# VHH binders against p49116: the designs that were tried, part 217

Target 1, 238 residues: p49116
Amino acid sequence: EGPLLSDTHVTFKLTMPSPMPEYLNVHYICESASRLLFLSMHWARSIPAFQALGQDCNTSLVRACWNELFTLGLAQCAQVMSLSTILAAIVNHLQNSIQEDKLSGDRIKQVMEHIWKLQEFCNSMAKLDIDGYEYAYLKAIVLFSPDHPGLTSTSQIEKFQEKAQMELQDYVQKTYSEDTYRLARILVRLPALRLMSSNITEELFFTGLIGNVSIDSIIPYILKMETAEYNGQITGAS

## First folded at step 13 (VHH)

Design g52 (framework vhh_brivekimig_d4)
Fold by ESMFold2-Fast, scan of step 13:
Structure g52 (fold): chain B 238 residues (1-238), chain A 121 residues (1-121)
Amino acid sequence: as target 1 above (238 residues)
Amino acid sequence: EVQLVESGGGVVQPGGSLRLSCAASGFTFSRYDMSWVRQAPGKGPEWVSGITGSGGSTLYADSVKGRFTISRDNSKNTLYLQMNSLRPEDTALYYCVKGGYLPWRKTFDISSQGTLVTVSS
């Protein structure tokens, strides 16, 4: 059957909207996030094991894990995105909304806690110096999660997750042979992804889509897009 | 040469219906996703709806979801937009575009004349 992921699946290249505006706005942040979401979904649909699960299972898996894939993508592409600058702009926008009495104190607290969790996650991944192969396998581990409610083919999904875990272990042991505990340090980062609310992620990064289209609607559409469209929609995927 | 010709626009009262058509030529229509885009007076273009090449999946802007239906007939190289429960806010020049443009797209390859839809009370 061969490896779960090929070298083509390690390549994850985000092309940002150009030019970057002098003052960040909702449209630029939303477009940047949408490009990353599209790249993440295109990455997933290109995996032969993923395609083998069938369209209904594919849709259910990505709907369940898109926030985890997106967050891993934010961490991996943090430098390319200037994520710290985007987060600062989001915080500034939230502070302005507070002053205009547009949000409740409880909601502001939830959103700020989410931003702090996101920043902590991205900082932990940067500190560990996670490489492209490690990111690819971490994304595969969260994609092939058999434990989401309502999934079918859970035994096959679990098999692919185990294969991703084994291939990650082999890679880390060969590449970082002197760091016996590296794999454990990486894997214990993953549970934090499930504690982050997909609704808050959608509000923060996809504000430009509020009232236009939902992430839930985009997912099945992207998964069924013709591959001929990828050059215009992938935004730097190769 | 890629050619797209929109038709079916007109003047209707709020709550009315219109069916837009787009005749495509110069490319293998069934192998390309297609989109409808509109431009209201004094505003930039807004993505409205997309359909995959096979017709197996559709996507709609929330502002038109439940009111508009995108469809295609690959045997006739024609794209359609059925517009129901029209509102004054739907007044715009409507374009069909080659490609499954997604909602965050701010620029579109619009080379056709479009078809004008005016919803007036």
Scores: ipSAE 0.339, ipTM 0.717, lowest interface PAE 3.5, mean pLDDT 87

Design g53 (framework vhh_brivekimig_d4)
Fold by ESMFold2-Fast, scan of step 13:
Structure g53 (fold): chain B 238 residues (1-238), chain A 121 residues (1-121)
Amino acid sequence: as target 1 above (238 residues)
Amino acid sequence: EVQLVESGGGVVQPGGSLRLSCAASGFTFSRYDMSWVRQAPGKGPEWVSVITGSGGSTLYADSVKGRFTISRDNSKNTLYLQMNSLRPEDTALYYCVKGGYLPWRKTFDISSQGTLVTVSS
């Protein structure tokens, strides 16, 4: 009955594509986002509790929560990614699409609302100065969500989520002992993740995937890929 | 030294089938994801499919999904590609490559001769 997460699960090092292009394009944005997605899923698959749920449950669970994990990763890695610059490039592309009459006004409103929600979320996390341990436990809380439709083993998932919540509480109370309400301020940020559309996230960040594969199809592959072969490229470790 | 030898190519009519093989040596085959990559005449290489080292998961380019099936036999150090419902645009040299699907991978280390697939009436 050890802790849910170890110190190895706190380390989250995003390796950005090199070299950076003179002008941001869909290729660079897709590569940056894909590296974060692979890092996030590699992080999840390394958790012993996650492994214990079995491969079918793992696939269903990550398919249900990948957008929440990815968004937390965007917030955590916002500076490393220069996320504000990426979002500005996406907005510029959308403005060009309006002028070329390629997208409907309603669709552009939905996408802009998504970008605004994402920016607000990242700003709120930055304002709270969320640390690496807090991000690790927040990711664990969203990963072990028992309430997604179609999930099996929901009682075991709920137990792991409660364990993540308890360990986060213990960490925050010990580390930020003078800030009695910090945990509450952090946890009330999580519901916003469920309001962001995974389809819009996929359109913003994953247009131009090699082979035009979907995120739903990549997830079971990443969860079973030989990660030791790609450890340095996925985790940033040599 | 990594050595890969492709075979099974040939000329086939549209709608036909072919099964490609890749014999691997010089590395621990079961510890690596394996990919099929193709190169049409006068064009750059295009990733086609990947299979995990264990064979537990596969992924396909949208252009071949539902028509091609990747598989492996780790006891024989052999990778396979079953190609059904072949189209003229599937005409290419087919290569097996050591390595998995990485969305940011733009180039492939192709040192083998490949196997030619021609789909023509």
Scores: ipSAE 0.778, ipTM 0.902, lowest interface PAE 0.8, mean pLDDT 90

Design g54 (framework vhh_brivekimig_d4)
Fold by ESMFold2-Fast, scan of step 13:
Structure g54 (fold): chain B 238 residues (1-238), chain A 121 residues (1-121)
Amino acid sequence: as target 1 above (238 residues)
Amino acid sequence: EVQLVESGGGVVQPGGSLRLSCAASGFTFSRYDMSWVRQAPGKGPEWVSDITGSGGSTLYADSVKGRFTISRDNSKNTLYLQMNSLRPEDTALYYCVKGGYLPWRKTFDISSQGTLVTVSS
């Protein structure tokens, strides 16, 4: 019937914590990442198709795909976040935390490989000059993934994913009419998101969370928040 | 300006019950999630429970689950905490806070005086 996404869903404006410290620390990185995660979940909540699936399905979908949404958000907001500076600070912190034992060395290797893959992904998206409409539809394709275990309403989820793919195709063909293969280049980047470990993402960006809680445990809290409370958390205004 | 006034605290024996109230003003109460937070003597603040603006969803800390019930009356701009089967470990100043639980929140915005709950050993 109507489009899956409206112009309001294309707007994705990250407000960074203020002021930026002279030297980055885990708390600033965690707050910045938390704001991006919160913005991403609020974005998902605002989609009428997402709302129509119901609370239990919404929670299951976001629990399954939060790291893919978060990574797309990192790529989209890389300049606003100074993501390269944040990643350099994380690397520095990891190097300073190294102990001379085999387990620590193996763990650092896994984390460094994850950072490298994240940098590759963000660089590929920047090189393609992905615009706000393209990011919105890529996030919708990721959000409406029917293939996660334990999901209900999988037929409806698949329908919404196909609608997202169709609307992305229509947009790209109209806007980038001279680049016949642009859509293919964009879509080929998406499988890499599922190779990224959500546990490593959580360790890198969310280690400053109060009380050693997991992202999985906070997702229901964020999804049930009212718009006024969401705005207060993002801006610190109320 | 946001104002929150807690009441209903007191001294009770283990196994006793208390009902705390929080009178809210200065904002549209029904549009905000609300939390109860407590601080025991010499310890940092601990989140206890939250409730959505509509009252349709509630969450509890593991330490109070099954014993405490959060509720609200939006027509009176009032938040409640029904505390049953109280334990000495529940002894604390109790605060109501505008907003739901967020694990990355570095501090709870505690601008009110709170209400003291003492559970005698």
Scores: ipSAE 0.010, ipTM 0.226, lowest interface PAE 9.8, mean pLDDT 83

Design g55 (framework vhh_brivekimig_d4)
Fold by ESMFold2-Fast, scan of step 13:
Structure g55 (fold): chain B 238 residues (1-238), chain A 121 residues (1-121)
Amino acid sequence: as target 1 above (238 residues)
Amino acid sequence: EVQLVESGGGVVQPGGSLRLSCAASGFTFSRYDMSWVRQAPGKGPEWVSSITGSGGSTIYADSVKGRFTISRDNSKNTLYLQMNSLRPEDTALYYCVKGGYLPWRKTFDISSQGTLVTVSS
């Protein structure tokens, strides 16, 4: 048996829309988020273990974990995306919505709490200085989660998750040998991803999708779409 | 050279049905996702639906979901759009385009003449 992930799965290069507008708008935010979502799903599709589970299982797994993968992607690509600037623009929009009485106070509080949780997560990852190998394995751990409701073939999924955990442990112990507790500090960050609402993430980042489609509709489409057509656009590679 | 030829448009009353066809040539049809795009009088192009190269997955604009069905026959190099429960708002020139749904797609490669669909009494 080979390793779960190869060096090609460590590479995660987001190509941002260019040029960045003087004032951030919902379309720029949505395009940036969509590029990250597509890159994340393209990454998952490239894993041989993921392919081996079959199309129905692949769709169910990604539908269950897309918010976790997306949030890890936001943390990993925070600098490239200027995520702090995007979140500030979202907060400004929410403050304007309060003044226009378009949202209830309870809903605004719920959304602001979500933004705070997201900022805390990204700050924690930045403070830990998570590297590309660590991000790749963390994404694999959340992708191969056997405990989402409604999943089938959970034993094989659990085996792949355990393999991801073992390979992450081996990497961290070798690369950060002096920091005995680094792995524990990294892994205790993961449960917070499941507390973040996928519905709120969709509202914040995916407003204004062409055709007003849902993420639930996009997932099975991306997983089966012809990769060659968009590969260069997603990764920036020729 | 890529060629796409749409057909099947016409005049239909509200609630009626039409089936559009697109004959493709000049490329390996089965290797490309395909889309239907429409342009109403005085408006810009609007994406309608996409289908993967294998036909294994489809995606629809919210405005047509449940009423339109996209399909393909790779043995005939033909793309279809079955339109049911047609509304006056569906009146447009309909184009098939090479390429699938991408949320960041700013332009559609409309190089064909299209087929006119008019929904009126």
Scores: ipSAE 0.741, ipTM 0.885, lowest interface PAE 1.0, mean pLDDT 89

Design g56 (framework vhh_brivekimig_d4)
Fold by ESMFold2-Fast, scan of step 13:
Structure g56 (fold): chain B 238 residues (1-238), chain A 121 residues (1-121)
Amino acid sequence: as target 1 above (238 residues)
Amino acid sequence: EVQLVESGGGVVQPGGSLRLSCAASGFTFSRYDMSWVRQAPGKGPEWVSSITGSGGSTMYADSVKGRFTISRDNSKNTLYLQMNSLRPEDTALYYCVKGGYLPWRKTFDISSQGTLVTVSS
């Protein structure tokens, strides 16, 4: 019918918790991450193609890809979040845990490797100077991934992913006409998102969720949340 | 003016069941997510469960998951909480509140009297 994404879907503005604490703590980090997760879910549910897949497919799809969407959101909002400062605070906490023998050295190594991968991903996106349109289409490509185990309606999801890839190609070729290989350099960075553990992301950023709920339980609730209440709490805009 | 009236509390033995009700008025009930919040003696409010406006999705605190069921009847402007396998630690005043689950929600607009649930030790 029309383009997969409109200009409305390019807008992605994170509102950080206020006031910022004197020292970063797990509650501030968790609230910041939760706001980004909610913004990412709101973005996904606003796409007509996504809506057309139906609620059960939407839930399964987002459960499969939330970590990829969240990580792209971290890269896109790295400056607004002062992500480097948040990661430094997490590293400092982990180093204190080693000294207090609270956590195994092997687990800390896994978490530190995850943080390094996340920093490298964000740095690569920054060096490429990925713009808002490119981020929107990259998010659409990971959202409409037909390859996750357990998904149904994979042919329609694949069609939407191919449409996202085509529209990204058209955009990049038009906007960055002098850079013949820009699209290839962008797309080869996406597989790294699947190598990042959703369990480690949840441990790093979502410690202390109210009610000790899991991200898997939050996803279907967010996707069916009443729009007016959701928008008022997330964007604050009216 | 928003008004919420809870009922259905009482005294039960451990392992017992209770069904709480909340009668809502003063707003379009079906357009708002709703929550149950409880306050144990000497403690702050604790979020228990939420349900979307349509009733299409629910959330539960880990402490009550598998034991409590939240539901609503939009034709009657009524919210329910079915509590099974009750434990002494479930003893609290139970409130219904307008609004759903938010991971960062630390405060709840509790303006009603609540309904007391006491699980005998």
Scores: ipSAE 0.682, ipTM 0.865, lowest interface PAE 1.4, mean pLDDT 89

Design g57 (framework vhh_brivekimig_d4)
Fold by ESMFold2-Fast, scan of step 13:
Structure g57 (fold): chain B 238 residues (1-238), chain A 121 residues (1-121)
Amino acid sequence: as target 1 above (238 residues)
Amino acid sequence: EVQLVESGGGVVQPGGSLRLSCAASGFTFSRYDMSWVRQAPGKGPEWVSSITGSGGSTFYADSVKGRFTISRDNSKNTLYLQMNSLRPEDTALYYCVKGGYLPWRKTFDISSQGTLVTVSS
C-alpha cells in the first residue's frame, strides 16, 4: 500500500478573515476559529484511509477528536492567527469580568487554566520547531485513535494509527538524523491534548456561531457537504 | 441565470403550519447545498436551515430545531421548508439561497422576492 498521507496532506494553509478589526471581537474570533475547524475537517476528509472507514466511523472519530485536531491547528497556525493577541484579549476580558463580578470565580479559574494549558502547548510546539510534515502526522495519530468509547472498527483504526507513527518515525530519522530523541519529545506532547476540555474550547472560540449551533452538530453536516461547494468554502476564495 | 422563486407563505395563527417551496433554475441543483434564510422587519438576515446537495444531511438553527424540516426533490429542482408549531417570532420574509451553512458567510445572495410568513393571533 502507499503512504498514509500524500504531500497534499502536508499543506495546511489557513486564510484569515479580512480585514482584521482594530479591536478583537467575538465575531472575528469565531470566524477565524471556524475557518480553522473547517480546514481541519477538510484535511481529515481528504485522507483515503479515513474515507475507507465509512461515514459512521468518520463521524464518531471526528466528534471524539475535533478538539485535539483544532488545538494542533491552533499551534500550527499560531502566527497567521496572531493567537497570542487573541488569547491576551480573552484573558483581559476575563480579568475585567472578575473585577465586575459578572462570572463565578470557579468558572473563571477553569477557563484561565484552559488558556494557560493551551499557551503552554503552543509554546512547547514552537520551541520544538515542529514542521508541516510532523504536524500532518501528529494530526493523523490523534485522528486514528482506536481508544475512544463507542468505536466499532478499532482494529483497522489502530492499524492506520500505527502506520502514521511509522511514517512519522521514518521522516524524523531522515530529516533530523542527529537528534536521536526528537520523536520521543514530540510524541510525549500528545497526551496533553486529551486533558483539554472541548466544552471550554467551544466557549472560548465558537461563541455566537450562526444559529446558536454546537460543534458536535456541525460535524456530520460538514463531513457530508458536496465536494465542489465544499472546496470553495474552505479555500476562502468565495 | 440563477433563478430562485419562493412560494407558500401566508398568514397563520400561532401553533399553525406552512410549507414553503423554492423552484430553482439556471444551475445544476443537485450539486449545491441549499439554505433557507429569513429576514424579520427591521432586522438583518437570519440563517434558518441547510441541506446537502444529495439531501443526505440537514442542519438547523437552534430557534427552529424540532419544528422545521428542510427537504429537497432534485428531480423537480425544488427545495422545501415544512414549518410546524409556528410562533410570532417566526414572522419574516423567507428566502431560498444557493449554498450551505457557513459560519463566516458575510452576506447571503438574496436576489429573489421571498415569500412572506406572518404569524399573528
Scores: ipSAE 0.608, ipTM 0.817, lowest interface PAE 1.7, mean pLDDT 88

Design g58 (framework vhh_brivekimig_d4)
Fold by ESMFold2-Fast, scan of step 13:
Structure g58 (fold): chain B 238 residues (1-238), chain A 121 residues (1-121)
Amino acid sequence: as target 1 above (238 residues)
Amino acid sequence: EVQLVESGGGVVQPGGSLRLSCAASGFTFSRYDMNWVRQAPGKGPEWVSSITGSGGSTLYADSVKGRFTISRDNSKNTLYLQMNSLRPEDTALYYCVKGGYLPWRKTFDISSQGTLVTVSS
């Protein structure tokens, strides 16, 4: 029974498409988001506890939580992605859609609310100065969620989630000993991730994949993808 | 030396079927994900379908989903693409390509001759 995560699981390095265009377009946003999603799934695959649950359980877990993992990844990589610039471009597009009557007012309000919730989440994480170890454990807590409908092995998943929570607590108490309530402030942020609609996330960040391939189809494929070529392309170094 | 040899193309009427094959050599076939990629006249290469090294998972472009089936026989080092309900827009040179699916991949190391599929009357 060793630790749930090792130092190798803390490393989360996003390689962005280069160069960034002067005017952001759907293709740049979609490629950036796709790289982050692939990195997130590769990260999950590397966890021994995750591997131990078996292929069917792995697929079900990631299908249920990909949006939560993706949102944590957006917060963690906000600087690298220039996320504020991406969100501003999306908002500008939505404002133009209102003027041209291309979308219903109710749908635009739902999408704007989603963007505001996302901005608030990322800002709260930045304000707390969440470090790489904390992000790794938060992702593990989200990944090993036993409460999604249709899951098998829920007792084992719950055990791994509890182990993630215990190791996060140990880390925070040791590293931030002066801030007695830091763990509570961090954990209370997690329920907001469940309020983020995966359908709206797909429409905002993965528009370039719509009509080509679905996220639900991509997930089981990536989880079973052979690792060597994937690592060479997404991590930039082997 | 990695070698990929495609076959099975031909001329078929709309609604027809074809089965493409790709014979692989020079690498451990079962350890690599494989792709079918096509290039239509006047267009760049377009990803069509992928299969994991074990064959445990497949992925399809929305334009071919439900019509095409990718499969592999690791004992024969052979990749297949079963194409049903063919449409004129499926007309292209078809290539098999070693490697995993990446949605940002726009260039493919095509060293093989490909197999021509023409859907016309």
Scores: ipSAE 0.579, ipTM 0.818, lowest interface PAE 1.7, mean pLDDT 88

Design g59 (framework vhh_brivekimig_d4)
Fold by ESMFold2-Fast, scan of step 13:
Structure g59 (fold): chain B 238 residues (1-238), chain A 121 residues (1-121)
Amino acid sequence: as target 1 above (238 residues)
Amino acid sequence: EVQLVESGGGVVQPGGSLRLSCAASGFTFSRYDMTWVRQAPGKGPEWVSSITGSGGSTLYADSVKGRFTISRDNSKNTLYLQMNSLRPEDTALYYCVKGGYLPWRKTFDISSQGTLVTVSS
């Protein structure tokens, strides 16, 4: 009952670390990425349909799709993050690692291919000029994916995904009525998200997490942390 | 006013166990995630473990994972750290802190005395 997403779910405002260092380092990149990850999980946990699935299902869904949500968030927040500058710094670090023989050539090739796929994805979304409503529904489609192995409540998850798809279609048809094929162009971008390795994303963006915690372990923690504490840290309020 | 009182520290041999306690007052304990941090002699504070307000989820530094267990009793306003298989490198003053794990948190508001854990042969 009611729409899957409200106007509050369209708002997605990333607060970057301050001050920005003169030279980008692993800690600044990790803090920036962590803020986006926390914002993405806070966004997901605020959806009534997501809450209705229960804590165990919520954890399983986000563990399965965090890389897809994170990548959509990178594309959406590319300008506020200065993502091109961050990726250039990562590339420079990798090139220095090649010259110093600190990392295997095969691993560097995998990581560079991942960066190229990420850049291509973000460029495609920018060219399509994806708006905030479209990003919100794309994230919902990704979040409510019933086809991940080991999921329970797959019927309910599928219903929420279909609701997200229907609401996206209604929005696009109303807002971009003259562009008959816009929805198709948007949806064919989504399969690329599943081709990107979550392990490589973790290595690129989350090196330097305090305590060397894994994303897999931090996900259930973020989803169950007290909302009031989270809001104070993310919104900068009070 | 927020008050946190740590206890349970002592001297143990490598491989030994200790259970630390933190008595909290001055705030609604169940509404806050809680953290254990430690400070070894001559070093800065190191994050050890965090627990959500409900106790529903925990997080551990990789250096202590599998050896330490964080828990809480909201009816007693008390936070615990069960430390097993202790190593000499676990020697530190241990502090409890109001607040959870945040990767961008650069400082911990340590105003309590802490409890000393010494692991030596």
Scores: ipSAE 0.740, ipTM 0.893, lowest interface PAE 1.2, mean pLDDT 89

Design g6 (framework vhh_brivekimig_d4)
Fold by ESMFold2-Fast, scan of step 13:
Parts: C-alpha cells; structure tokens; sequence
Structure g6 (fold): chain B 238 residues (1-238), chain A 121 residues (1-121)
C-alpha cells in the first residue's frame, strides 16, 4: 500500500492561452479559468484513492468541493495567470455594468466582497511561500472533505483526508524542520475557502463558456473525458 | 487519415424529428471524445453537443438541452444525434468533429461535407 499522492501529483503546470490579448476580455478570462478547472479535475481523477471511491461518490465529492479546489489552484497559479490583472479587469467590467444599469448595486457589493476575500487568500498563501508538495496535499485535504451534505462513503473519505494530513505533516516537518509551527499556519488558511460562494466564482470566471453550459454539467464530463485527448490539449504534449 | 461522413439530414417541419449519423474511420474511435457542431446560414460554427469516448458522459449547448440526444456505437464506429422538437433556428449544416468539449475551442477542424438540416414552416 503506497502513499496517497505520488511525485506525479505534485506537478501542476497551467498552460495559459496564447497570445495574451492587448485588453483582457470575458473570453480570455473564461479560457484561463477553464484551463485551470480542467487541470484541477484531471489532477483529482489521477489519484488512485479518488477512483477507489467509485464514480457516483467521487462525482458528488467534486461537485461539492470544486470551488475550494479551484481557488487553491488560483492561488498556486496566481503568477502564471497574472491573477491580479485578471481581477482588475473583472472589477473594471463590473464598474461599467453599474454605469450601464445592467447589475444591481447589492449584487456588485457581493461580487466585490468575493474578490477581496479571494485576493486576501492568495496573498496569505504567497506570504507563507507554499511549495508544490504543500499545495498538492492541501488540495487533497480539500478534495477528501467528508463533511459536505449528501455524500456517501464519508468514513472512507475521512480516512483519505487523514492520510493526506499525515503525509503533509511528515513532509513539512522534514523539509521545514526549523519552523515548528509551519503546518499549523498553513492549515488555518483552509477554512477561508468555505466562505467563498461557488455561484459567484462561476459568474466571475465562467460566463464565457461555449454553449452556456454550467459547471455542474462540465464536472461529470471532465471526470469521464478520454485522458489521451485531454493530455494533448492541456499539457501541450505532442 | 481521419475521415468523418455525416448523413441523415433533410427537410422537416417545426416540431419534427431527425436522426443524424456520422461514420468515422482512420482512428481508434472509442479512444476519442466526439462532438456535433453546426453552422447556420450567415453565422460561424456553433458547438452543439459532446460525448466522451466510452459514452459515459454527455454535454449539450443550452440552446438544444432537453431536445437533442447525442449517442455513439463504438462497435460500428458511428456517432448519432437524435434531434426532437426541431425549431427554425436549428436550420444549419451539421458536422461531426473528432474531439470533445473544450471551453477554449475557437475553431473546429471541419474537413467533411456535413449534412444539411432545414426546418421550415
């Protein structure tokens, strides 16, 4: 019986759309976010423990936690994405929507609060200088969350989460031996992910989806996509 | 060489039904997701539906959700699109495409002739 994650699960390389437009638009933002979502789903489906839960359970699990997993991915890939620039473009678009009377002021306030929480989370992760191994295990802890309503096999999910926590502890204690409380500092960042609305994330990052499909429909599809085709498109492998 | 041959188009009245077929050759059909794409007169290509290689999951554009059903028979290397409750706005050339749904797909590799669907009152 091996570790929960292998070295292949530490690799998380986002390929951004090329070329970058002169002015950011909804389609570029949506493509960038969608590439991250697809990468995050591919990462999850590659974990043997995730597959061991069975299709119904693992699909329900990801539907419950995709926003937390996606937000961790945003933090991990913030520099590659130039996330601050994307968020600034979203803010400008929202301000224009107010001017054109397309959105209520109350909705804009909710969306702006979400953006502020997202920026605060990403800044906290950057200050802690979270490495690739730590991100992999934090994503695993979030993925194997047994406490979402409606889940089956919750005891098995909890065991996988505990295994992720134990392996993260082992890694941090060996790699950052002089920093006795590093593990505690990174784990206390995770509850903030639950405060971010998945509906607002979908509205901000996925409004440009071809065919106006929903995230709820896309997730089961991504989990069952043929891996060879997905790898050719996402990883840039020839 | 990848070859795709669409068939099953025709003229139908609003509310009618048609079943499109796509015969695939030149690749291992079951190892690739497949899509239906349409092009209406004077418009660019529009993605309609996708199905995974195993047939285990499907996706539909909001404009066709609940009316169209995508399916495949891997033993026959054939992709299908069952179209019900057809509307005049469904009038288009329909193409099958090797490859599934990708949110960043800006162009479709359309090399076949397609099959014409005309919905007229």
Amino acid sequence: as target 1 above (238 residues)
Amino acid sequence: EVQLVESGGGVVQPGGSLRLSCAASGFTFSKYDMSWVRQAPGKGPEWVSSITGSGGSTLYADSVKGRFTISRDNSKNTLYLQMNSLRPEDTALYYCVKGGYLPWRKTFDISSQGTLVTVSS
Scores: ipSAE 0.751, ipTM 0.898, lowest interface PAE 1.0, mean pLDDT 89

Design g60 (framework vhh_brivekimig_d4)
Fold by ESMFold2-Fast, scan of step 13:
Structure g60 (fold): chain B 238 residues (1-238), chain A 121 residues (1-121)
Amino acid sequence: as target 1 above (238 residues)
Amino acid sequence: EVQLVESGGGVVQPGGSLRLSCAASGFTFSRYDMAWVRQAPGKGPEWVSSITGSGGSTLYADSVKGRFTISRDNSKNTLYLQMNSLRPEDTALYYCVKGGYLPWRKTFDISSQGTLVTVSS
């Protein structure tokens, strides 16, 4: 059957909007996040095992896990995105909203807790010095999650997840042979992804889409959009 | 050279219907996602709907969802927009654009004449 992922699936290069504005605004943040979301879905659709599950399963799977894939992408691309600067801008906006009484204290608390969880996750991944191969396999483990409610083909999804876990183990044991416990440290980070609300992620990063189009509608569209135009827009192909 | 020619606009009463057409040339039509964009008097361009190159998936702005239907005929290099239950706020010049929906698309390459849709009592 061959490996689940090829070297082409390790490549994950985000092209940021240019130029970066002097002051961050909702449009720049939304564009940056949307580029990452499109890149993440394009990455998923390129996996032969994912294609083999069929379009209905592909759509259901990505609808269930897009927030986890997106969060892993934020961690992987934190430097190129200047994520710390984006999060600081969001926090500043929220602090101003508290002072102006625009949002309830309970809602602000929920959003700030989400930002804290996101920062802690990204910091833990940076501290572990997760490489491109490890990110690719972690994304595959998240993508091929058989335990989301309402999924069909769960047996096949579970087999692909197990294959991702096996290939990650093989990679880590060979590449980081000196660190016996590295795999365990990496895998224990994954449950934190499910504690992050997709609704709060949408509010923080995709505000520019609200009232125009939903993430739920975008997912099946991205999964079927033509690759040539996508590559020119996302990768900056020469 | 990419060329797009819109047609099918006109004057209709609220609740009426129109079908717009876009004739494409100068590129391999079936290999590109396509979009409809409109510009109302005194306003900037607004994305309306997109369709993938194969026609396998469509996307609609919340303002037109359930009323408009985008479709294409790759054998004729033609894009369509079926507009039902038209409202005065749908009054605009309608343009077809090479390229699908991208959330970060702030400008559209509108080089064609467009087709005028006027909804008035």
Scores: ipSAE 0.665, ipTM 0.860, lowest interface PAE 1.4, mean pLDDT 89

